# Ledger of designs, part 166: miniprotein binders against b1l550

Target 1, 279 residues: b1l550
Amino acid sequence: MRLPEELLERARDIHSEAPSHRIKLDRVGSFGLKVPVEFKGFLLLAEADVWVSLPEGRRGVDLSRQVEAIYELSNPPKDPFSLCREAAISLLEKLNYADSSGVSIRFDAPLQDGESLKYYGVEISSIASDEIINKIRVEILGMTACPCTAELIRAYKSSEIAATHTQRSLGILEVSTKAEHPDPDKLASIIERAMSSPLRTYTKRPDEGGLVIRSLSNARLAEDVVREMIHLFLEEFGHLPEDTHILAAVRSMESVHMHDIYAERSFSLDEIRKEISSH
Key: E = the ipSAE of ESMFold2; O = the ipSAE of OpenDDE; V2 = 0.75 times the mean of E and O plus 0.25 times the DockQ between their complexes.

## First folded at step 16 (miniprotein)

Design ld17 (at its last look DockQ between E and O 0.89; V2 from the best seeds 0.00; counts 0 for: pae O 1.7 > 1.5)
Fold by OpenDDE base, look of step 16:
Structure ld17 (fold): chain B 279 residues (1-279), chain A 83 residues (1-83)
Amino acid sequence: as target 1 above (279 residues)
Amino acid sequence: SWKKVRIKFTFDPEEREEVYEFLKRLARELREKYGLTTLVYREDGTIRIFVKGDPEAVDKFIEEVLKELEERGVKYTVEVKEI
């Protein structure tokens, strides 16, 4: 049932009223929208969050305008990076009372694995205020082999290749920059290369054996993985602005424990360059 | 009443980065001075400023930005559009 438009003339604009308490809100918006995006030739249904700031003198946000802003830009489907940035700007332009806006888009990115697909998680964001800050978070699973257990078994059995426990580990790279969003495939590649081995969607017997042997020969602590991620990141993305902020992290789902091992480092490019140059 | 304006600047590529940083700083100062909302960003090889607020304040903002660029001797083309 649609109400007659004539009723709008009689209704108060609740959103424009003064609130009972004059307090600014940082983020007000719609979370969990579904928007189509085009990524690497795939049409994907992504999850999106859109928000703006709300001044102290306004009771509520015009949520319909927020939703319209992102859907207008999503037809036809476009790359999620452009959509994110353009939507953040559009929100700030459409909502007169907002001094800041933000958009976040989440999806699983397809990654070719032989004749099949694997994937990594992506969350991209753009925040608009006096400037635009772009953020990207990439998460991909790999495999780690424990060097400590390997050393213990080597000492016990005098084996050339020592057995050790292996587990899935989630690698995370989060980058916040005033530049364009870094390439997510490159970020995923950095994480995989920092692990003992990548994961495979399917393996044939020879491939599986080779994967495990590689892991055993490249045993790494969670701490090693994080350090390697940082090293590889600097090689690939050292050209980004010095105020670029990075989070490198690993969550290892340890196979011998009921709990996970976690390691992280947060840093700016300026900070980490100074740290490395001092050694 | 609110006025919204998009300013599009085209600068010489060699000066673009320096001017971009300058415009961000200037926009921040003027934003605080006049109680405006501003956004400085790059798109399609241009520098853009979005400004919104009181119409008189917006006009003063535009005038001051252009004045400061002239004082610096920066060569540019500008398009101002009310949106």
Scores: ipSAE 0.213, ipTM 0.688, lowest interface PAE 1.7, mean pLDDT 90
Fold by ESMFold2, look of step 16:
Structure ld17 (fold): chain B 279 residues (1-279), chain A 83 residues (1-83)
Amino acid sequence: as target 1 above (279 residues)
Amino acid sequence: SWKKVRIKFTFDPEEREEVYEFLKRLARELREKYGLTTLVYREDGTIRIFVKGDPEAVDKFIEEVLKELEERGVKYTVEVKEI
């Protein structure tokens, strides 16, 4: 049912009123929108959040303008980085009272895995205020092999036993920068290369044996995985602006324990370089 | 009332990074001076500025940005579009 447009002349515009409590809000928007994106040749259904700032003198946000901003740009589907950035700019342009805007887009990124596929998690955002700040978070599972147990078994008087426990570990890289979003596949590759071995969608027995042998030859503590992620990140992305902020983390689902192990480090590029140079 | 303007600058590649940082600092100064909302960003090898606010303040912002660029002596082209 469509109501007569003449009612707009008689009804209060609730959104344009001053609120009872004059408090600025940092993020007001629509969260959980479904938006098509094109990523590396795949058409994916992503989840998006859109928001703007709301000044202390304005009661409400024009929700339809926010939603319109991202959906106008999503047809035809385009790469999520362009969509994210362009929508953030469009939000700031469309909503006169806002002094900042933001867009987040989340999707599962497909990766080739032999003749099959695997995936990793991606969340990107762009925040527009006086300049644009881009953020990307990548999460991918890998395999770790415990070096402590491996050493204990080696020391146990039988040279014929080469063993340790292995488990899935979730690696995380999160980057906030004024530059363009780093390529998520490169971030995922850094995480996987820092692990004892990548995970496969499936393997035949000889290939599975090879993965385990690789893991034993590359046994690492969760702490060492985080350090290696940082090392590899600096090698590939050390050119980013000095105030770029990174979080590197691992959550390891330790197969011999009832609980997980977690390690993380956050830093700016300037901070970590000074730290490394002091050693 | 509101005025919203997109400004597109093209600079020589050699000047681009220094001018970008300059325009960001200038825009921050002028937004405080005139009570404006501004966004400075790069796109397709150009530097873009979006500015919105009181029409008279927006006009002053544009005038001062162009004046400062002329005084800096860099070569550029500019396109100004009201939206």
Scores: ipSAE 0.660, ipTM 0.905, lowest interface PAE 1.4, mean pLDDT 91
ESMFold2 (binder alone), look of step 16: mean pLDDT 87; pTM 0.856

Design ld18 (at its last look DockQ between E and O 0.96; V2 from the best seeds 0.00; counts 0 for: pae E 1.55 > 1.5)
Fold by OpenDDE base, look of step 16:
Parts: structure tokens; sequence; C-alpha cells
Structure ld18 (fold): chain B 279 residues (1-279), chain A 83 residues (1-83)
């Protein structure tokens, strides 16, 4: 049932009223929207959040306009990076009272693995205020082998290749920059290369054996993985602005414990360059 | 009443980065002075400024930006669009 449009003339605009408490809100919007995006030849249904700031003198945000803004830009489907940035700008332009806007888009990115697919998690964001800040978070699973247990077993059995426990580890790279979003495939590659070995969607017997042997020969602590991620990141993305902020982290789902091991480092490019140059 | 304006600048590539940093600072100062909202960003080799607020304040913002660029002797082309 659609109400007659004539009723709108009689209804108060609740959103434009003064609030009972004059307090500015940082983010007001719609979370969990589904929007189509095109990524590497795939048409994906992504989850999106859209928001704007709300001044102290306005009771509510026009949520319908926010939703319209992102859907207008999503047809036809486009790359999620452009969609994110353009939608953030559009929100700021469309909503007069907003002094800032933001968009976040989440999806699983396909990654070719032989004749099958694996994936990594992606969350991209753009925040428009005085300037545009672009953020990307990439998460991908890898495998780690414990060097400590390997050393213990080596000492006990005098084996050339010591057995050790292996586990899945989640690597995380989050980058915030005034530049364009970094390439997510490159970020995922950095994480995988920092692990003992990558994961495979399926393995044949020879492949599985080789994967495990590689892990054993490249045993790494969670701390090692994070440091390697940072090292590889600097090699690939050292050209980004100095005020670019990075979070490198690993969550290792340790197979001998009921809990996970976590390691992280947060830094700016300027900060980490100074740190490395001092050694 | 609200006025919304998109400003699109084309600068010499060699000076663009320096001018961008200058414009970022200037725009911030002016928005505070006039109580405006602005956004400055680079796209396709062009510098874009969006500004919105009181019509008279927006006009003053634009006038001062252009004046400062002229005083610095920066060569540019500009497109102004009210939206």
Amino acid sequence: as target 1 above (279 residues)
Amino acid sequence: SWKKVRIKFTFDPEEREEVLEFLKRLARELREKYGLTHLIYQENGKIRIFVKGDPEAVDKFIEEVLKELEERGVKYTVEVEEI
C-alpha cells in the first residue's frame, strides 16, 4: 500500500527538526546494503555501509538519499574502488548538512588456484572530509610451521627434516592512504609469501607432500610472518605517501593450543623508514 | 539557502603537487573562516574542490582561492560548476 503523496504536505519533516539534545553525531547511515560490483571479470554481490555526519541542530539523516546515492553509482556495476570513492563524494555533495561522509564495501575476492578458486577477504573504505582517505583491508589464510617445536624434535631425533605442528594462520594488511587504494592482489600475495606456505583449495598427493615439506623448511613464528609482511610491503609499496598508515597482523590458529597467537605492528611509512635506517 | 560548487583545476604536472599542498592548506583556512564544508582531491591529473554552504560565503571562498593562485603566479585553467 502506498500512501497518497498529498499526505506529505500535512506531515512534519521529523529529520529536519531540532533534536532534544544538541549533539553532533560522527556517523549515521545504512549498514549491510548489498551492491553489485565488478572485480577481475567477476560480478560479485558485495556488502556496503554508507554514512554521513549529522550536525547538532538536525534530528536525523535522510537515509533514503544515502541509499539512492550508492545504487545510482552501482548501475551498471563497476569496480569496487571507484564505487567506494565516488559514493563517498556523492554523499557529501547530496546531503547539505553533512560535513563528512564514508563508504565501506566488503566482499570475498576470487583468486585462481589451479583449476579451482581460492579467495581472500577485502574491505575497502573511503572517507571524505577535508580530503579523501582511502582504506583497504586484505585478509588471507596461509599455513605456518612452528620453528620451536621443529628445533626440539631435531634435537631429540637428529632428523634432517624435523617434524613440527602446522596450522592455518590469517594474515592481515590494512592500509590507509590519501593515494588510491593499493592493489588487493598484491597485498594478498605479500601475505602469502610471508607465510610458511600458501593454502590450496585442493591437493593431489604429490602436491600435498610438497606443500608440507616447504612449510617445514620455511618454519616461521607469527612474529616472523609479520616482520616479513612489513619487509615485502616496503619493497612493493614504498612509493606511497609518507603519511600512509599500515597495520600488519597475523592470527595463528595454533594446532597444539586451544587459543590463537596474535602479532601486529601499526606504523606510518615515515616512522618505519626511520626505524629501519637507524639499524 | 545552500550553494554547492565544484571547482576543477588543471595545473602543470611539474607544479601540481606543490600547488595541491598549498590549496589544501588554503582551503582549510578558508572553510574555517567562512564556516563552510569543503573537499579537495585529485582525480585524472586534475585537482578538484567541492565547497558548500552559505551562498555569499561560497562566493568569497572561490574568489579568495583564485586571488591567491594569481598572486603566486601559478598557471592554471579552471572550470566552475554550480550543482
Scores: ipSAE 0.738, ipTM 0.919, lowest interface PAE 0.6, mean pLDDT 93
Fold by ESMFold2, look of step 16:
Structure ld18 (fold): chain B 279 residues (1-279), chain A 83 residues (1-83)
Amino acid sequence: as target 1 above (279 residues)
Amino acid sequence: SWKKVRIKFTFDPEEREEVLEFLKRLARELREKYGLTHLIYQENGKIRIFVKGDPEAVDKFIEEVLKELEERGVKYTVEVEEI
């Protein structure tokens, strides 16, 4: 059903009124939109959030206009980083009263895994105010092998038993920077290289054995993984602006426990360099 | 009553980062002075500024940015597009 157009002549424009409480809002928008993106030759249906700031003197946001902004840019589908940045800029241009805008886009990124495919989680954001701030969060599963149990078992049978509990661990890197978004594949690679071994979509038995042996030979605490992520990140992305902010974390789904173990460190590049240079 | 303008600057690559930092500070000062909203960013080796607000204030913003670049002795080309 479509209501008669002439009602627009009689109805108040609620959005343009002053609110009863004059309070600026930081993020007002539409969350959970489905948008097509093209990533590395794949056409994906991503989830997007769009928002703008709302000044204290305006009661509401033109929500349809901000939804239109991202959909106009998503046809034909384009890479999610360009879509994200361009939509954030477009929102600030289209909504006169806003002094900032933002877009986030979430998708599972395909990653080649031999003759097959695996994936990792990506969320990117671009926030436009006086400058553009780009944020990317990458999450990928890897395998960790507990060095404490490995050492206990070695001592029990000397070096004749190479065993420990192994589990999937979720590695997380989140980067907020004024530079371009870091390449998500490189972030995923950093996380995987910090783990005891990567996960594979499938393996035949000889390859599976090798993967397990690698993990046992490369046993790491969750804390070790976080530290290694930071080390590897600095090697590859140490050139980013000094005020770039990073979060590195691991959530390990410990196979012998009813609960998960978690380790995390957040820092800016200038902060972590000073810390490392003192050691 | 709104005016919206996109400005695109091309500078010598060797000076671009220094000029970008100068323009960021200048734009923040001018937005506060004139009650404007601006966005400055770098794309494809060029510096872009979007500015919006009262038409006279936007015109003054543009005039002062260009004046300061000339006084600094910076060589540039500029494209100005009203939206």
Scores: ipSAE 0.650, ipTM 0.900, lowest interface PAE 1.6, mean pLDDT 91
ESMFold2 (binder alone), look of step 16: mean pLDDT 81; pTM 0.778

Design ld19 (at its last look DockQ between E and O 0.94; V2 from the best seeds 0.00; counts 0 for: pae E 2.1 > 1.5)
Fold by OpenDDE base, look of step 16:
Structure ld19 (fold): chain B 279 residues (1-279), chain A 83 residues (1-83)
Amino acid sequence: as target 1 above (279 residues)
Amino acid sequence: SWKKVRIKFTFDPEEREEVLEFLKRLARELREKYGLTTLIYREDGKIKIFVKGDPEAVDKFIEEVLKELEERGVKYTVEVEEI
């Protein structure tokens, strides 16, 4: 049932009223929207968050306008990068009282794995304030083999290929830049290459054996993985602006412990270049 | 009352980083001076500035931006769209 529109003439605009406490809010919006996007030939249903700032003198945000803004841009479906950026701009343009806006879009990105698919997690964000800041977070699973245990077993059994514990490890690259969003497939590739081996959705017995042997021959600490990710990132994306901020991290779901091992480094491109040049 | 304007700049020759940085600084200064909201970004080979606020303040913003570009001898074409 829809209320008659004539009733709106008698109703107060609650959102435009002065709040009881004059305090600015940084982010007010709708979280967990579902929006269609086109990515690498796939139509995906992504999760989206949209928000704007709220000045101290306004009680609430017009949430319906926010939702309309992103859905207008989502039909027909487009790439999530353009959608994110355009929606952030549109929000700032449509909501008079907002001095900043933001959009975040999350989905599992398909990645071809032979005749099957694997995936990585991606979150794309754009924040519009004075400038547009684009953020992308990529998460993909790989496999690590522990070099410490391998060394212990080698010392004990004198084997050429020492057994060691292997585990699933989540690699994370988060990039914030005033440039365009970095290619998520390239970021995922960097993470996989930094691991002992990639994961496979489908393995035949010979393939599985080869995958494990590769891991054993390329044993890496979580710390090694993070350093390798940074190294590979600089090779591929060193052309980004100097103020680009990067988070490189690994969460290793250690198979011999009840807990995970975590390692990270946060840095700007300027900072890390200075660090490397000093050695 | 609110006025909203999108300014589209096409630079000749193409955008120099120095000009963009200048525009960013200028936009920030003018935003603070006049109590405006501004956004500067690249799109379709153009530099775009969105500005919103008091109509008189928005007009002053546009005038000052154009004046400063002229004083610096920057060659450009400009489109101003009220939205």
Scores: ipSAE 0.738, ipTM 0.915, lowest interface PAE 0.6, mean pLDDT 92
Fold by ESMFold2, look of step 16:
Structure ld19 (fold): chain B 279 residues (1-279), chain A 83 residues (1-83)
Amino acid sequence: as target 1 above (279 residues)
Amino acid sequence: SWKKVRIKFTFDPEEREEVLEFLKRLARELREKYGLTTLIYREDGKIKIFVKGDPEAVDKFIEEVLKELEERGVKYTVEVEEI
């Protein structure tokens, strides 16, 4: 049942009032929206969050206008990076009281894996205030092989036994920059190359054997994976603005433990170059 | 009580980065002076500035930005779109 529209003349406009406590808010919005996107020929159902800043003198946000802003731009479906950036700009334009806006879009990205597909996680955002800050987070699973156990086994009775525990490890790269979003496939590739071996959707026995041998030949600590991710990132993306901020991390689901190992480093491009050049 | 404008600049590619840094500084100064909200960004080989606020303040912002560019002697074209 639709209520009589005449009630609008009798009801207060709650959102436009001043709040009882004049405290500005950084992010007020609608989270968990379902939006269609087109990514590399795939039509995907992504999840989006939209928000604006709310000044101390305004009680509430016009949430329906926020939702309208992103849905207007999502039909027909388009590239999620364009959608993200354009929606952030549109929010700032549509909501007069906001001095900043933001949009995040999350989806699983398809990736070719031989004659099959695999996937990795992507979350992008664009935050508009005086400039646009673009952020991308990529998460992809790989395989790690413990070098500590491998070395202990090799030392045992001077044998050439290539054995150690292996496990899934989640690699994470998060980049915040004033430049355009880095290509998510390149970020995923950096993470995979830093691991002992990539994961495959399926393998036949000869390929599975090769995968295992590769992992044992590239045994790496979680710490080493993070360091390698940083090295490879600098090779590929060292051209980004110097104030670009990166988080590189690994969460290793250690097969011989009941708990995970975690390693992380945050840095700006300027910061890490100075650190490396000092050694 | 609100005016919203998008200003679109085309600069010579060789001067674009230097002018962009100048415009960023100027826009930040003027937004505080006049109580405006501004967003500067690149798109389609252009530098764009979105500005919103009090109509008279928005008009002063546009006037001062154009005046400073003329005094700087930079070659450019401009398109102003009211939203």
Scores: ipSAE 0.569, ipTM 0.871, lowest interface PAE 2.1, mean pLDDT 91
ESMFold2 (binder alone), look of step 16: mean pLDDT 85; pTM 0.834

Design ld2 (at its last look DockQ between E and O 0.89; V2 from the best seeds 0.74)
Fold by OpenDDE base, look of step 16:
Structure ld2 (fold): chain B 279 residues (1-279), chain A 83 residues (1-83)
Amino acid sequence: as target 1 above (279 residues)
Amino acid sequence: SWKKVRIKFTFDPEEREEVLEFLKRLARELREKYGLTHLVYQEDGTIRIFVKGDPEAVDKFIEEVLKELEERGVKYTVEVEEI
């Protein structure tokens, strides 16, 4: 049932009223929207968050306008980077009272793995204020082998290939920049290459054995993985603006412990270059 | 009353980065001066400014931006659209 539109003439605009407390809000919006996107030839249903700022003198945000803004831009489906940026701009343009806007889009990105697919997690964000800041977070699983246990077993058994515990590790790269969003496939590749070995969706017996042997021959601490990610990132993305901010992190789901091992480094490109040059 | 304006600038590619940073700074100063909301961004090889607020303030903002660019001797084409 739809109420007659004529009734709106008699209703107060609650959103435009003065609030009981004059306090600005940073983010007000709709979270958990589902929007179609086109990514690498796939049509994906992504999760989206949209928000704007709310001034101290306005009680509420027109949430319907926010939803309409992203919907209009998502039909027909387009790449999530353009959708994110354009929607952030559109929100700022459409909502008069907003001095800032933001959009976040999350989905699992397909990655070819032989005849099958693996995936990585991606979150794309754009924030519009006086300028646009683009953010991308990529998460992909890999495998790590512990070098410490390997050394202990080598010392004990004198084996050429020392056994060690292996575990699934989640690598994370988050980049915030005034430039365009970095290529998520390249970020995922950096993370995988920083691990002892990648994961495979489908393995034949010989392939599985080879994967494990590779890991054993490339044993890395969580700390090693983070440092390697940073190194590889600088090689691929060193051309980004100096004020670009990076978070490199690893969560290792250690197979010998009940808890995870976590390591991270947050830095700007300017900061890390100064650090490396000082050595 | 609200006025909303999109400004699209086309600059020489060799000067685009420097001009972008200049416009970001200038626009920030002007928005504070006139109590406006603005956005400066690059898209499709152009620099774009969105500005919204009081109509007279928006007009002054645009006039000041164009004046400053002229004083600097920057060559550009401009498209102004009220939305």
Scores: ipSAE 0.728, ipTM 0.913, lowest interface PAE 0.6, mean pLDDT 92
Fold by ESMFold2, look of step 16:
Structure ld2 (fold): chain B 279 residues (1-279), chain A 83 residues (1-83)
Amino acid sequence: as target 1 above (279 residues)
Amino acid sequence: SWKKVRIKFTFDPEEREEVLEFLKRLARELREKYGLTHLVYQEDGTIRIFVKGDPEAVDKFIEEVLKELEERGVKYTVEVEEI
């Protein structure tokens, strides 16, 4: 049912009123929107959040204009990074009272795995205020092999290649920068290369054996996976602005424990380069 | 009352990054002076400024940005669009 437009002349404009409590809000928006995106030749259904700031003197946000802003830009489907950035700019332009805006987009990214596919998690955001800040988080599973148990078994058995427990580990890279979003495939590659071995969608028995031997030959502590992720990140992305902020982390589902272990380091490029240069 | 303006600057590619940093600093200074909201960014090889607020304050912002660019002596083209 559509109500008569003439009622707009008679009804209070609730959104434009002053609130009872004059308190600024940082994020007011529409969360969990489904938007189509095109990522590296794949058409994906992503989940998006959109928001703006709300000043102390305004009671409500024009939520329909927020939703309109991102959907206008999503048809036809396009690159999620362009959509994210352009929608953030559009929100700031459309909503007069806002002094900042933001958009986040989440999707599972397809990744080639031999003759098959696998995937990894991506969340991007763009925040517009006086300039644009871009953020990307990538999460991908890999395999780790414990070097401590490997050494103990080597000492017990007369073998130069040690057996040890192996497990799935979730690697995380999160980057916040004034530059364009880093390529998520490159971030995923950095995480996988830091692990003892990548995971495969499927393997036949000889390939499975090879994968396990690879992981045992490249056993790493979770702490050293994080360090390797940072090293590889600096090689690939050390050119980003000095104030770029990074979080590198691993959550390992240790096969011999009832719980996970976690290692994390956050830093700016300026901070980490000073740290490395002092050694 | 609100005025909203998009400004699109084209500079020589060699100068673009240096001018971008200059415009970011200038726009921040002027937004505080006049009580405005602004955004400075790059897109498709151009530098973009969006500014909104009181109409008279927006006009002063634009006039001072153009004045400072002229005084800097940088070659540019500009498109101004009120939205």
Scores: ipSAE 0.664, ipTM 0.904, lowest interface PAE 1.4, mean pLDDT 91
ESMFold2 (binder alone), look of step 16: mean pLDDT 81; pTM 0.773

Design ld20 (at its last look DockQ between E and O 0.96; V2 from the best seeds 0.00; counts 0 for: pae E 1.7 > 1.5)
Fold by ESMFold2, look of step 16:
Structure ld20 (fold): chain B 279 residues (1-279), chain A 83 residues (1-83)
Amino acid sequence: as target 1 above (279 residues)
Amino acid sequence: SWKKVRIKFTFDPEEREEVYEFLKRLARELREKHGLITLIYQEDGKIMIFVKGDPEAVDKFIEEVLKELEERGVKYTVEVEEI
């Protein structure tokens, strides 16, 4: 049912009233929007969240203006990083009462894998207040091979061919910075290079043999993978602002256990450099 | 009432980062002083300041920013757009 348009003249503007409890809200918005983006020649259907702050004296947010802001910028489809940043700025400009705004965009990033395709997860954010803070989270699966079991089998059987359990491990890099978003492909590459081996969509027999040999030759604990991710990150992105914050993590689905192993380290660039320089 | 202004500065590239840090500090001080909402960022090699709030406070903000830049002696061009 469409209600009569004449009601607009008689209805209170609920959103502009003062609330019963004068409490500022940090994030009020529309979450789970579907927006088109263009990434590496692919037209993707991404998921977006948009929000603004709401001052203590205002009861509600003009939600339709928020949704309009991102959809106006998404037609025609464009690069998700540009969309994210531009929408965050537009929100702060359009909603007078807000002192901050934010946009998050999530999508699966395609990767060429021989003659097939694989992917990794990306979530980006831009938050506008007095400055713009850019955040990116990258998640990609790799393979780890346990060095502990490999050593036990070598010692016990005196075998020249090492054997051990292998498993999928999820690598995570999350970066918050005042600089532009780091390149997600470089972050994904860092994670994969820290693993015992990358995963393939499929392999032919000669390539599969090589993959298995590589994983056994590069056996790593989850803890080692996290440390290697940090090392590689610092080599590639050590130039970012000193207050850049990073989270590096691995969730390993250990094939011989009923549960997962998890390792994590978060730090600022300033913090980790002081830690390393103490040795 | 609200006034919304976008200020676009072009500086010599060799000075831009130093001036950006200066303008960040200045904008933070002035928004607190005048009760304004500001956003400073860089775009296409230019420094952007968006400011909104009470019209007289916005005008004072702009005046004080330009005054401080003149006192610093940095060569620049500026475009001011009311939104």
Scores: ipSAE 0.625, ipTM 0.894, lowest interface PAE 1.7, mean pLDDT 90
Fold by OpenDDE base, look of step 16:
Structure ld20 (fold): chain B 279 residues (1-279), chain A 83 residues (1-83)
Amino acid sequence: as target 1 above (279 residues)
Amino acid sequence: SWKKVRIKFTFDPEEREEVYEFLKRLARELREKHGLITLIYQEDGKIMIFVKGDPEAVDKFIEEVLKELEERGVKYTVEVEEI
């Protein structure tokens, strides 16, 4: 049942009223929207969050306009980077009272793995204020082998290939920049290359054995992985603006412990260049 | 009342980056001076400025931006769209 539109003339605009407490809000919006996106030839249903700021003198945000803004831009489906950026701009343009807007889009990105698919997690964001800040977060699983245990076992049994515990590790790269979003496939590749070995969706027996041997021959601490990610990132993306902010992190789901090992470094490109040049 | 304007600038590619940095600073100053909301970004080789607020303030913003560009001797084409 739809109410007659004539009734709207009788209703107060609750959203435009003065609030009981004059306090600005940073983010007000709709979270967990589903929007179609086109990514690498795949049509995906992504999760989206949309928000704007709310001034101290306005009680509420027109949430319907926010949803309409992203919906209009998502039909027909387009790449998630353009959708994110365009939607953030559109929100700021459409909602008069907002001095900032933001959009976040999340999905599992397909990655070819032989005849099968693996994936990585991606979150793309754009924030519009006086400028546009683009953010991308990539998460992909890899495998690490512990060098400490390997050394202990080597010392004990004198084996050429020392056994060690291996575990699944989640690598994370988050980049915030005034430039365009970095290529998520390249970010995922950096993370995988920083691990002892990548994961495979499908393994034949010889392939599985080779994967494990590779890991054992390339044993890395969580700390090593983070440092390697940073190194590889600088090689690939060192051309980004110096005020670009990066978070490199690893969560290792340690197979010998009940808890995870976590390591991270947050930095700007300017800061890390100064640090490296000082050595 | 709210006025909303999108300004599209086309500059010489060789000067675009320098002009962009200038326009960022200028937009920020004018935003603060006039109590406006502004967004500056690049799209398809153009510099875009969105401005919204009081109609008279928006008009002053546009006038000041164009004046400053003229004083600097920057060559440009401009499209102004009220939205």
Scores: ipSAE 0.742, ipTM 0.919, lowest interface PAE 0.6, mean pLDDT 92
ESMFold2 (binder alone), look of step 16: mean pLDDT 86; pTM 0.841

